# Designs tried in a protein design chat: miniprotein binders against q56419. Part 174

Target 1, 326 residues: q56419
Amino acid sequence: MEGRTLEEVQEEVFKRHGVLVPKKELEDLAKALEEAGLLLTEKVEARLKEEEEKLKRERPMRLAGLSYPEGEREARAFLEAFRASYPGEGEEARVLLMPHLEPSRVPEVYGAALAALEKTPPPERIYLVGVAHRPLKEKAAALPVPFQTPFGPALPDLPALQALDALLPFELFNTPLAFREEHSLELPLFFLKGRFPEARVLPLLVARRSPELGEALKVVLRDFPGLLVLAVDLSHVGPRFGDTPLTRTLAEEARRRDLGFLERLAEGEPEAALAFLGANPTRIDGVEVVASLLPLLRERKGKVLAHRLDLEAPTLSAVGAGTLVL
Short names: E, the ipSAE of ESMFold2; O, the ipSAE of OpenDDE; V2, 0.75 times the mean of E and O plus 0.25 times the DockQ between their complexes.

## First folded at step 15 (miniprotein)

Design kk1 (at its last look DockQ between E and O 0.60; V2 from the best seeds 0.00; counts 0 for: SAP 70.179 > 70)
Fold by OpenDDE base, look of step 15:
Order: sequence, then C-alpha cells, then structure tokens
Structure kk1 (fold): chain B 326 residues (1-326), chain A 104 residues (1-104)
Amino acid sequence: as target 1 above (326 residues)
Amino acid sequence: SMEEKIRELAEKLAKLAQELAELGADGSDPEEIEKKLEEFIRVFLELYELDREKDNPEADYWLQMTIELVWEFLDAFREGNVEDAVELLMYIAEAAERLAEALD
C-alpha cells in the first residue's frame, strides 16, 4: 500500500472490512488534539508515575457508575437482576470460567456465574486470573493491594501471593499500571466480592502463556486452598478484530470454536481444548490463560452453564462469552 | 515477505505513536499534528488490512494488542478523553515495537 492516499486506503479497508474511518473524524481528532494540547510525554509520564505510586496502596474503581452501580444498595440490586437473567441452577465450582465482557452485553452469562457461586461454599481466597489488555513486563503479573468495589475493598492474600512469587522464575509484582484500567479483573471482581465479601483475592494477569505459573499455582493451592476463577472472553470476530463484518458463517464458526473449547475443558482435557483451536482463527481471548493453567485444569470434569456470541452493532463485530464450572 | 512488511509498518507505527505522544501543547503546529495523525492512521490502516499469518504466535499477540490499542485510542478521542488518548499512544508505541522485535 505504499504510495496510496489515505482516501484510497480507507476505501480499500471499507471494501474489505466494511469499516471506514471518516476523514472528518481524523480532522476532528486533530482539532481535539490541538485544542486539548497534546500533553507532553513528560507530563503524561509524571501522571503515570503518580498513578503508579497510588497503586502501591489501592486499586480504585474505574467502571463504577459506568458498567455497574457505585452504591452498595444499587450494586446488590444489580447482582440480583443479573442472577435473575439466568433461569437455570448453578453447580458447585472449584474452578470457574466466566467472562469479563461488559456485563450488559451478556447478562445471562454473568447470571450463570452467579448461579454457580450460589452453590459454592465461601472460599477463603479467590485466585482471579484475568487477561492483560496492556503490555506486561513479564508473562504474568499480580497487584498485591486492595481492589475497591461497591461492597468494600477486596483484600489481597499477601501470604499466598508471596508464596507464588517465590516459586516463579520472574518477579510477579511487575507492571502495576497494567492493573489500573484492567476490566478483566474489575468486572468479575464485582460479582465475586458481592457473593463472597470475606474472601481474600489474588488478582493475577496473564499476557502470554506461562507454564511456570500453572505449576507454581498448583503448589500454592495445596497450602493456600481457594476458588480459581478464569476471567476470560471467547471468540473475537468482525472488523474490530480484523475480520469482515459478521456473517452467519462467521458467527457459526465462532460459536463452534467457543463451544468446542468449553466442552473439552468441561471434560477435563485442556490440552485437547487448545489443540482444537489450533492457530485460534477466531481469537479466543482465554487461550493464554488456559495454556498457563493446564496443571490445574487437567482431569477436572465440569459443565458449561452458558454461552453467548454478542453482536456489537456499530462495528458489526461479535465477542463470545461463556460460563464453565469444574 | 508479509512478515517483513508487518515489521516495517510496526516500526513506523511505533515511531509515529511516540512522536504524537511527544507533541506538546506549547508550540506544536496544529498542521504538523494533523499531518502526523493522518500518517499514523494511514500506517495503521495498511497494517490492519494485511492478512495475518499465524505462524508466529508472539507476533500475532503483539499485532492483536496493537490493533486493539489503536481502536481504544480512536474511542478515547471520540469520547473527548485526550489524556487517555495520549497514554494509549505510549502503549501503542510499546506494543508496535514489541511486534517489530518479534519479527526480527
């Protein structure tokens, strides 16, 4: 595409992907940048440094009032409504796979997770493993501070986190800024804290597969038992992710991949689940998490409680979400 | 090769993202900002349109990360959140650099 005008590129992208970034939008962006003044990298760096220092004390809510209610009373009503959106009964979970997608997009999937949590005895601690949507310095990271929720702070299990760090070949407590806006932890934590207010939490992020993490967690879980939660989404298809607009064929393939992945996990065959995906053409979000946690998922049988492929109409894209108990 | 083209575009994207992040309020010619932004979007669209090969999982990861961050960047601007947009440019630069490194 060297030598093409922006308009030619835009037209080609539109023809191929059904998405156009209008020139006017770029002009508006440039104007906004002009008016706001691009913060000098130094100013942004200073802000980030300040935010990093704050994250040494606590992780504040970022999505309160947006994705879920800020007030406790309203938050409880929110939980009840989501639970009501799933008509089935849950099962006891030792491992819970649940989404981290915007809750309003897949309410019944979160409802299924809540149903499972209703059948689960209150754990002493929750290992909450999310997906990094920001670059990490290492393959995985943890943030050993309280996470704010409408139900009060989710307190870290420092002894268990320290035990995990000691078993890893890299520093676990890296890239604290990656946690600041990470919704893959904040959104599931809302539901988990609402159900288990006294549980301590180990907030973990995975960027790339780390077999060492799974092996270390297997050891730690013997001394520090708890609920393992995989906060992962499934297929990501459509223009937002590099595909053509969602078609029936593409949606069917995404669903096939999602369900085939979840079903193999439900049979206690996580390696078979990964192998089934191959090159992961529908971009299942949770593959790096599952690949990291193989030792904890092997031979565990369970049940798929819910699945949805949710359309984002403005981008003609879709994201898969599921709830699995083991 | 396709990989070489992706690497070249990633390097360009990283550079442009960093340059945009460094353009300060106190004297940047609006025309220069607009020109760099147009170039940034052009490079992104070229990268976005390329068929992804799945033979390098590390490169695929960083490519996906780069694309997602660029969409978030665009969303931040649409919402008028310029501070977040500048922060996202820094992450785009990092992700694109790591993409280029994965193809080295």
Scores: ipSAE 0.538, ipTM 0.830, lowest interface PAE 1.1, mean pLDDT 88
Fold by ESMFold2, look of step 15:
Structure kk1 (fold): chain B 326 residues (1-326), chain A 104 residues (1-104)
Amino acid sequence: as target 1 above (326 residues)
Amino acid sequence: SMEEKIRELAEKLAKLAQELAELGADGSDPEEIEKKLEEFIRVFLELYELDREKDNPEADYWLQMTIELVWEFLDAFREGNVEDAVELLMYIAEAAERLAEALD
């Protein structure tokens, strides 16, 4: 007895999901890997070692010239253009939920975040909580180094980070390489640093829900008050994420789940927001961050300022983004 | 069960990704590399099609990361970034192993 061949699996996957991996591409990749051989593996290992050592001192920009301008003047103009994309007024945020999706895809959602920051007194520090897109050794991590931006370095709040580390049952500073390309911190930080150039930052990643992180942050925030930012995206639907190609019905489901989630958060009911998602069929990535930070979200009411479910046409997939102030 | 099938596919995917990522250290010849890569994609597509039967946020997290990493791996190659592709295989191996562990 034998399972399906590659060709059989690909045929069914293409019909159901609209994706295909041509055998020619696999042949070319296999040849490229073979031709590079031992030298390629050694080169990759050496680069990773070098980059890990750099990350123990600073986190350089990875997306300058790609997602935002590298020069300060152009970067400031870019930031102001995004504010202009949102025609409304903001509201003071004590907690801000904002996206980490490519800014050009959801300009008014980032604009709404900027509008909220305009109404927010400059904080001494920002607790910036993103989502790990690479494996972490623990449920959560931090990187206690300056993060470079076009507006200058975002300096770490070392005393607050050390206090947080001391309260956790695991070492907080545990996976430097996971921060190397982490856009969920870099993209929101561009906007936050542009508006709050003097604030220090606690750059945090959540991989899996960590109740201990939320409890520890509740204690740390008491002694080190600041702005809490949940830098998360919402629904992830379509073939890139394991679904059929995006349809109007799937898009409507994603929008409903995004907005229902945000609305329940806005009512100060984070447990109800999680329950509303059930098994999370549209893969809202904010769920692990919210589940970690329950003590900081309970009974805090606010307002949804913006939402977009953005189509990624080449992949027939979509990602939701929103702005919520609490 | 569906969960058992997902666990078995994840274990196999992790092993294949690790072997591909350690290419020079493993001494693989060209035909073996091509076979491993084809099997890697076949296993991924089998996994990619499956719906989970039980609510398990940890497994959901690792499954989603695995799926996205494999697509990112293929994108890196298509853009001529073979070094990035090798690095991504290392992350795929870890994510798939964690998925298998989350399913017991």
Scores: ipSAE 0.785, ipTM 0.894, lowest interface PAE 0.9, mean pLDDT 90
ESMFold2 (binder alone), look of step 15: mean pLDDT 84; pTM 0.843

Design kk10 (at its last look DockQ between E and O 0.63; V2 from the best seeds 0.66)
Fold by OpenDDE base, look of step 15:
Structure kk10 (fold): chain B 326 residues (1-326), chain A 104 residues (1-104)
Amino acid sequence: as target 1 above (326 residues)
Amino acid sequence: SMEEKIRELAEKLAKLAQELAELGADGEDPDELKKKMEEFIRVFLELYELDREKDNPEADYWLQMTIELVWEFMDAFREGNVEDAVELLMYIAEAAERLAEALD
């Protein structure tokens, strides 16, 4: 509001959301900017161009040594530990819904995904559909290059990607920079490549719902069969996402939305799952992906293997994660 | 209207993000940079405080994207990743522009 001090705005935000962005944090930010010097847009643009050129050849790991181990031996031990965190058995998957949240936050949910993968025959190819956390030029995009993993590169299925591109009304190979740090692909891919080292991958991102994508994929899957993976999170609630701090009521609503969504998907009713969410007040992350893939999800029955609503304590926010097999 | 206010704030945020991204290390008055940053955060907080409109899914999408990118921007600074922070400003500018466009 025009004329209010930063302090007044901060106080209002605190009253509304129970979280204060400390003035000190802003001061520290300003100081950090001063000390680091903001890179000239031209320099940043030049770097981005260079990075874009590199992405024509391969997508390097960004989260190795942070979210998962860089070394293969350690990475295998990591997989085993995550699998051990889920006490149940999996089921064979033709479609796998799994999270892309930081693995350490929801280990048993990833463990459930691994359990499902243990019961799944090695696919020739994996259609890995993630969520764009950066602006895309089109509703969806693909990056047709090897993705680096501790288990070696995940190689693209170029024939299948080309077949998909040919059926879409837009250029599929757009916005390569959106893939550079996209964790919704990198984190699930770690687990998938670890389990299926020989599978080719189609790394796909969805920004907005594209019915055309689902219809095109349905055609492509006939000629290029494979495992479909939806790498999506569920509810996003709390101050980080524009809500008040997590309460019992808010958490219960998030869980209700998450489970209601997953259960309807498990019944083979993806339209009912979307309708159940309505305006999506708890901001289920996977809505645009599911809406894009309706033709592939219809009439497929399956099972919910795991669910967790994980608290991010510093922001009093929570993110839902689930594993569903179809 | 609430939509008009969101649009105006989005336009301001986009402009400020772009201006911040263009501010060079070697030539800009630190006081000016600080002032622009404070203004950026103020505009963001005003936008963040508003109730979200659910009647325009496209606008809601870009609003959510803008908010998430700003949080990532703040996180990048806390972590000392200044280069990432500058890149995030460019994405914030784009997302905020697209938010404004969705409300035209």
Scores: ipSAE 0.553, ipTM 0.829, lowest interface PAE 1.2, mean pLDDT 88
Fold by ESMFold2, look of step 15:
Structure kk10 (fold): chain B 326 residues (1-326), chain A 104 residues (1-104)
Amino acid sequence: as target 1 above (326 residues)
Amino acid sequence: SMEEKIRELAEKLAKLAQELAELGADGEDPDELKKKMEEFIRVFLELYELDREKDNPEADYWLQMTIELVWEFMDAFREGNVEDAVELLMYIAEAAERLAEALD
């Protein structure tokens, strides 16, 4: 059978989710693609190939001038303004959970992370674990190159990365293009590099839960001690993410899930934190990272420093962000 | 079953995204392209609207990525960024294919 027509499906989606793709917009979309033609596709493919080759040498800033200033002086002032947005004091972190949401949306949450870093002795290296927003070839990946920042290049810890790669049942250096625009590394790195300019970095992405990654990192951290950073967001709710339009009830549920998750992590109970979420109905972003890193999170007690569910009226959606020290 | 329905929709979405990303190479006329775009959106909305059990973490991951990528694709077009939109079709095709594979 053919199934529902476009019009029939749109009516149901509008009824349940409040979103619509008007016929004229589809016509404009098709026309734009037709007018672009073969040359645009070939141009895109060529650009991606060139960028992939560059990523074998360095990862350039992609968000300078958009999410943070490009110039070093302005970037330092920006970092200090974010610290000032959090009036509290931090605590020393051996593990730091911080967001990767656009900084201007949750300034006090990033400020709380900076407060924690003020209390944290400068590490020799930072294990920066973000969330892949593009497909990876494996469950996790790394990119062993300098990441450019307004504060200078964040240099890779090549010995630690090579040790990690050797312990995994898959090639760790597997998807360079996935790092090209990956904000879950770039945004937290801005704050981390600004505070710890001498630390080397292991830039890691998790796509799907990998217990093997957590076991390997436990071994590597023994020989290459450093700061572990979980650069993750929390609840994702609303039509942008497949929900009905955001309501007060859905927002309250998202906040409850976010805080319950963070509080159980703060008690050193990462399995309980995952169990609390069940099927993860509010799509907490950090679940795959926490599930990968269980051996590094068990029995580590700490404190939730900040949380915010950031509401976006135009999309009728929201994203949660938090700061946790362990 | 529900998993079979999702797998079939994901396979179809992946194929349509690949074909739309390769427009000029295929040499399609404007009416056929419009029909293909409409079918792409129809299939996406079928996937988007489905209420499934979240009991397969692999499939849950790829479904969520697919949903977010399609809306990102629409944003790119609404902002006039056609190159980014074509690139996003390539990622949508891969994510949808991985969703289908996770349900085999």
Scores: ipSAE 0.792, ipTM 0.900, lowest interface PAE 0.9, mean pLDDT 90
ESMFold2 (binder alone), look of step 15: mean pLDDT 83; pTM 0.839

Design kk11 (at its last fold request DockQ between E and O 0.84; V2 from the best seeds 0.75)
Fold by ESMFold2, fold request of step 18:
Structure kk11 (fold): chain B 326 residues (1-326), chain A 104 residues (1-104)
Amino acid sequence: as target 1 above (326 residues)
Amino acid sequence: SMEEKIRELAEKLAKLAQELSELAGDGSDPEEIEKKMEEFIRVFLELYELDREKDNPEADYWLQMTIELVWEFLDAFREGNVEDAIELLMYIAEAAERLAEALD
């Protein structure tokens, strides 16, 4: 027999991690796949090809009506409600770290980002750096097209994107489909476009740390100054993320790791922030972005405005979110 | 070793994910699909149970993506999004292959 049976491994995994995939569910899946019938793979491939062609021209809203309102008036009211959820005052940012977690889960964290934007002179362009949730062909990618928002299209800064591409040892425009559903760009962009309607955008994704990206961006920012936004979440703990079930102790560790990371960034010491995380036991997803952008974060001091570790009761998991200005 | 175990499971998971994405489109009966799905989940659970690779950041990255993609795959099915589930199998195959390569 090739290793443990499904039943044997499921029993051990349930004991250690509290997760289960019932046999009935597997039976239902098999039946659903059969009922979908022949040509299903061809249909999926055709859909993906069609969407890839569309992404060469624009990136449509995917979360309107789900995470934020589709209509402009409702979207403006939504944005103002989030600002109101953070009663504090912001500070001017040259670098802003903000979350990409579902906004309704961390309203005061997004509100803090809006407070910072209120104190920030309107930039000519925004370098929006998110986290890839799909495989990229390279360590980083960009999509040089308009991103639709309820406030109108966020136009790409094509000259800055081309300059960046020219400086990298790989093609920057390498995985259009990875942007199709990427909420780490879409959710922060809603807030950024709402506050800076005239700013152009460089929509960037990081998968794995790329020191070359940070060095190239330092050069590009000299000629194309703008606001750098790290659209990242912090700790990811619990069974959804390959961890043990969430405990109070694990949640406390996640909060300490989140805040210690942010505090060291706020002191202008990004290498120390990464070293503080060690092997990254709470899976802060901002680490690959920070590791890529070291030259842009060194010696830049600032302040942590907000933090929240948000619990996902159904999955016994949690995700951290924060707002940092530098 | 632990690395060799993870590498072997990742290679098998990648192959199974690819086969499942192709099997769903070829008119296979549900018993064959069910057997393949059971093996896919068995291999995933074997991999999921293992400790993280603390000294190999690239492998750790791909392991975490693989785990999250499998949960997304199951979520897509539970929501009735069978076409999305097929797409996710393609991403799982890629991530698991990259995990195996990172441990070579």
Scores: ipSAE 0.777, ipTM 0.897, lowest interface PAE 0.9, mean pLDDT 89
Fold by OpenDDE base, fold request of step 18:
Structure kk11 (fold): chain B 326 residues (1-326), chain A 104 residues (1-104)
Amino acid sequence: as target 1 above (326 residues)
Amino acid sequence: SMEEKIRELAEKLAKLAQELSELAGDGSDPEEIEKKMEEFIRVFLELYELDREKDNPEADYWLQMTIELVWEFLDAFREGNVEDAIELLMYIAEAAERLAEALD
């Protein structure tokens, strides 16, 4: 695009994607960067270094007071309200697939997860497998520290984490900074800790599919039994994710893919679920997680409890969320 | 090729993201920051407009990561979270570099 003005590029993007980046936002950005002063990069680097050192000890809450209440009493009321949003009954879960989307967007889907957890005996440990929304150094990572919640710290299962690390061809304890802001662990963990206060946790992130992870976890689960939780969202469609604005056709396709994926998982056919997605044109978030956990999902039958495709109106985009018990 | 174009844009985006993160910290001339930001957004939009061929899963992953991080960057900036915005520029630089590497 040699020689095109920013306005011409913006117009073209708007025509294709219905998104305009206002010039004023760029001006405001430049001004904000100016106002932040001469030492902003040094400050950010120092902050990151400090945060990395803190992450050796604990993972603090980042979304308390934003996505969920900070106070325990209010947090319990929050859980109850979310549970109430799902009118159905749950089923006992050996494997739980649940969303990590902003809870207020899909309350009944989280409610379905809570319903399943009500029917689930308290596990000794929870394998919480989220999606990395930051670059990882390896295909997967773990953070072996307490995660703060309104219900107290979720303590890591160090013996199980060590056993897992020993079976992997890469260092499991990598990229600690990727965990700092990772909502795919924090949001599900709120619900899990609220329901199972005594359960230890293995907080895992998946960036890219790792068959080794699934095989290793299969071995570890034998010696360290627990609840497996896939904290994954489903389709991501619209301008925020690189598509045109949401249309009825696009929404129907997203729902079709979401439900088709979940149903095949519910039948105990995770390979069929992946094959059904093909190139994953609606960008199901959990695809790399499922691909990593194939050995744990095979032949496990279950039930889809909830699904929603939620519209983000400001961006004309939508995200799919579902709850599945296996 | 489309892949080569994506690679070139990714490399350029990575460089610009890194430069912006550095300029924002060095108290550089606001006009220079604005110019670099405009260039960054332009390169991003060019990358964003390209039809994604899904024949390279690794490249697709990093492209998607890059796009999502840029949106988060814009959101952080709109919210006045400048420190978070700078952090996100660093992640954008990394993701875009990984995208370029996946197309090498």
Scores: ipSAE 0.659, ipTM 0.866, lowest interface PAE 0.9, mean pLDDT 89
ESMFold2, look of step 15: ipSAE 0.767; ipTM 0.890
ESMFold2 (binder alone), look of step 15: mean pLDDT 84; pTM 0.848
OpenDDE base, look of step 15: ipSAE 0.559; ipTM 0.836
ESMFold2, look of step 17: ipSAE 0.758; ipTM 0.885
ESMFold2 (binder alone), look of step 17: mean pLDDT 83; pTM 0.841
OpenDDE base, look of step 17: ipSAE 0.573; ipTM 0.841
ESMFold2, fold request of step 18: ipSAE 0.765, 0.774; ipTM 0.893, 0.893
ESMFold2 (binder alone), fold request of step 18: mean pLDDT 84, 84, 84; pTM 0.853, 0.851, 0.851
OpenDDE base, fold request of step 18: ipSAE 0.652, 0.651; ipTM 0.864, 0.863

Design kk12 (at its last look DockQ between E and O 0.75; V2 from the best seeds 0.66)
Fold by OpenDDE base, look of step 15:
Structure kk12 (fold): chain B 326 residues (1-326), chain A 104 residues (1-104)
Amino acid sequence: as target 1 above (326 residues)
Amino acid sequence: SMEEKIRELAEKLAKLAQELAELGAQGEDPEEIEKKLEEFIRVFLELYELDREKDNPEADYWLQMTIELVWEFLDAFREGNVEDAVEQLMYIAESAERLARALD
């Protein structure tokens, strides 16, 4: 199709999706790219290389001062406020499903997670399984270094990580740069470290379903017991994710799928939860994680503590978040 | 076929993303960068508007990843973070290439 003007494309996108990519923003980007000059790619590559080398030693905070306070005192007050946002009581967790969405969007859902953690005896280690929002070299990955938090570093459980690596058909310690800015680990870890300061952590990312991961973890958990945390969001609907603007019908469908998914997990039927979603038309974020961890979720009964579908008004999109205890 | 169209668009998107990431390095004429950016957005929007056939879970995964990364690219740009924007272009290129391969 011959060269629709950017304006025509913008108008068409707006008409179809209610989202405008302003021409001015594109012009500003072009100008910014120009001003950044000849060495931008080289500069970025050099930066990434440096960051990768640093990640051999530690994972620094990226969202401190943005998503949560950097200072310990303020961070503790933050935890207390989030806990207060959930009026209910928690239950003891052996498995915790919690969100990784920006905390300010779903405070009561994080509050529910904190409520569950209050009823949970301090674990020796936490298996923190997040979602990769960047390409991984393998289906899953781990970063075996301390993660910085306002409460001090979350130290890796190296023996358990090594045991896991030994049972996997691929190298577990891959794609360290995917961890640099991965919020699916950093945000949940803030709450987990704040509650369990002495727990070791296994920071894991899942890109695609790996049944091998679940089987390996099942074996590792026998020798290295701990709390399993699924840091996953639920439905992703609206223009940001390829849909029309949020409508009542779309929101109701997202909620139905979120709750139906969580309820089946709460009954100890993770296969039924996946089957219920089918082709996953509302793009539940946690499906690849749940599909990877089936052996650990089977026959575990629990309770849904919280759910929210949160509107992102600028994009007329919404993301589901939930807290489940097993 | 729809799959073939998605593959073609993914290949084009990957190429354009890589070129944009590189052009930011070559000090090319702002007008040329703007044209490439416009082409990139057009290709993306064409890809974005296609009805997703969900018969290929791997392709669906990489398509979703690509869409999300493009939004992150746009967000980084809106925030004036050019370095992050270039980083996102590199990931878009990789994701779009993987999408194309999944449809091969």
Scores: ipSAE 0.500, ipTM 0.810, lowest interface PAE 1.3, mean pLDDT 88
Fold by ESMFold2, look of step 15:
Structure kk12 (fold): chain B 326 residues (1-326), chain A 104 residues (1-104)
Amino acid sequence: as target 1 above (326 residues)
Amino acid sequence: SMEEKIRELAEKLAKLAQELAELGAQGEDPEEIEKKLEEFIRVFLELYELDREKDNPEADYWLQMTIELVWEFLDAFREGNVEDAVEQLMYIAESAERLARALD
């Protein structure tokens, strides 16, 4: 490698970033891996194959009882509480940008999304575009199955999904396992399904920017009108993401980047929003989605309803979340 | 160059992640597993310190995913979820390999 020992590298990283991986943890992990048994990897692979087959039929709730209530009555009360955390009025959205960060961390940001949905006529379908947190085989993917929610299944819009697949230079239905634990779809969907129980869904993930996806979606949306939702987070700063420990200066920069990005999107200028970020120094999560969907965002003016840069105290890191209507 | 260093570290990280997953399947003794884990973490921390490339969006994407996956791997273990940790090793291997390919 670079010729440094683990101890030397770890000391330098701790000095610059405030992060370390104690040798005791490595010893404990090695023991745990050995104790788990001779066939652990085969067991994991078999389990993943089983889950992949199940995902070809439905996507079950993974975060019920963790991020939101499992029961329908409690889930509706949860939505009411989140709406109440945002005292403002929404606006009708043709395009909605909302977060996928843990809801309890940014309640008023999800509340602002609910306020926007209150003003939005119930759509026939929702194009829900999240961010892949696992590798996709292609630049983007979809999963054409019901997604379970406490409000009943969110049914896929199969004709629209098939039309989209036909327009892309790659197979859209390419990585079912990437959806298994994908919170960037599940968390926003809870709020969307709770408000629009009759809407069908196109559950989409973007990994890398795909201009082809945006052009195809522009065509599909004309034939299959609906609500476009960008389920993305904003800045990711701090040691968890490769920075020094969060400082007031880094937090101020992250807020400035988040708001400047959102404001330019609200002006109908998505290319300017991306240019404003340059090399994306605060790692705004939404850039690959915005870069994919440029044809759908141009000249759509709107309003930023909410923003928070939320501190992860244990990691001295922060994540930004916002609500934008276009 | 910095890109060449990142590519080399990413290739090594991918191989180590895959080897660690194979060690679990083979039931290797704790000493061998520990040595591989130490090297894996050393390579990760070297890569983590060098994650400043800005003019290659594909590499930036895979680098960020790799970093986050390694932290998730450690989180899964700290939460007592060894199966999730092994699953993360499989994703780390793929992500790091993609990072290396994006840097040529």
Scores: ipSAE 0.749, ipTM 0.879, lowest interface PAE 1.1, mean pLDDT 89
ESMFold2 (binder alone), look of step 15: mean pLDDT 82; pTM 0.838

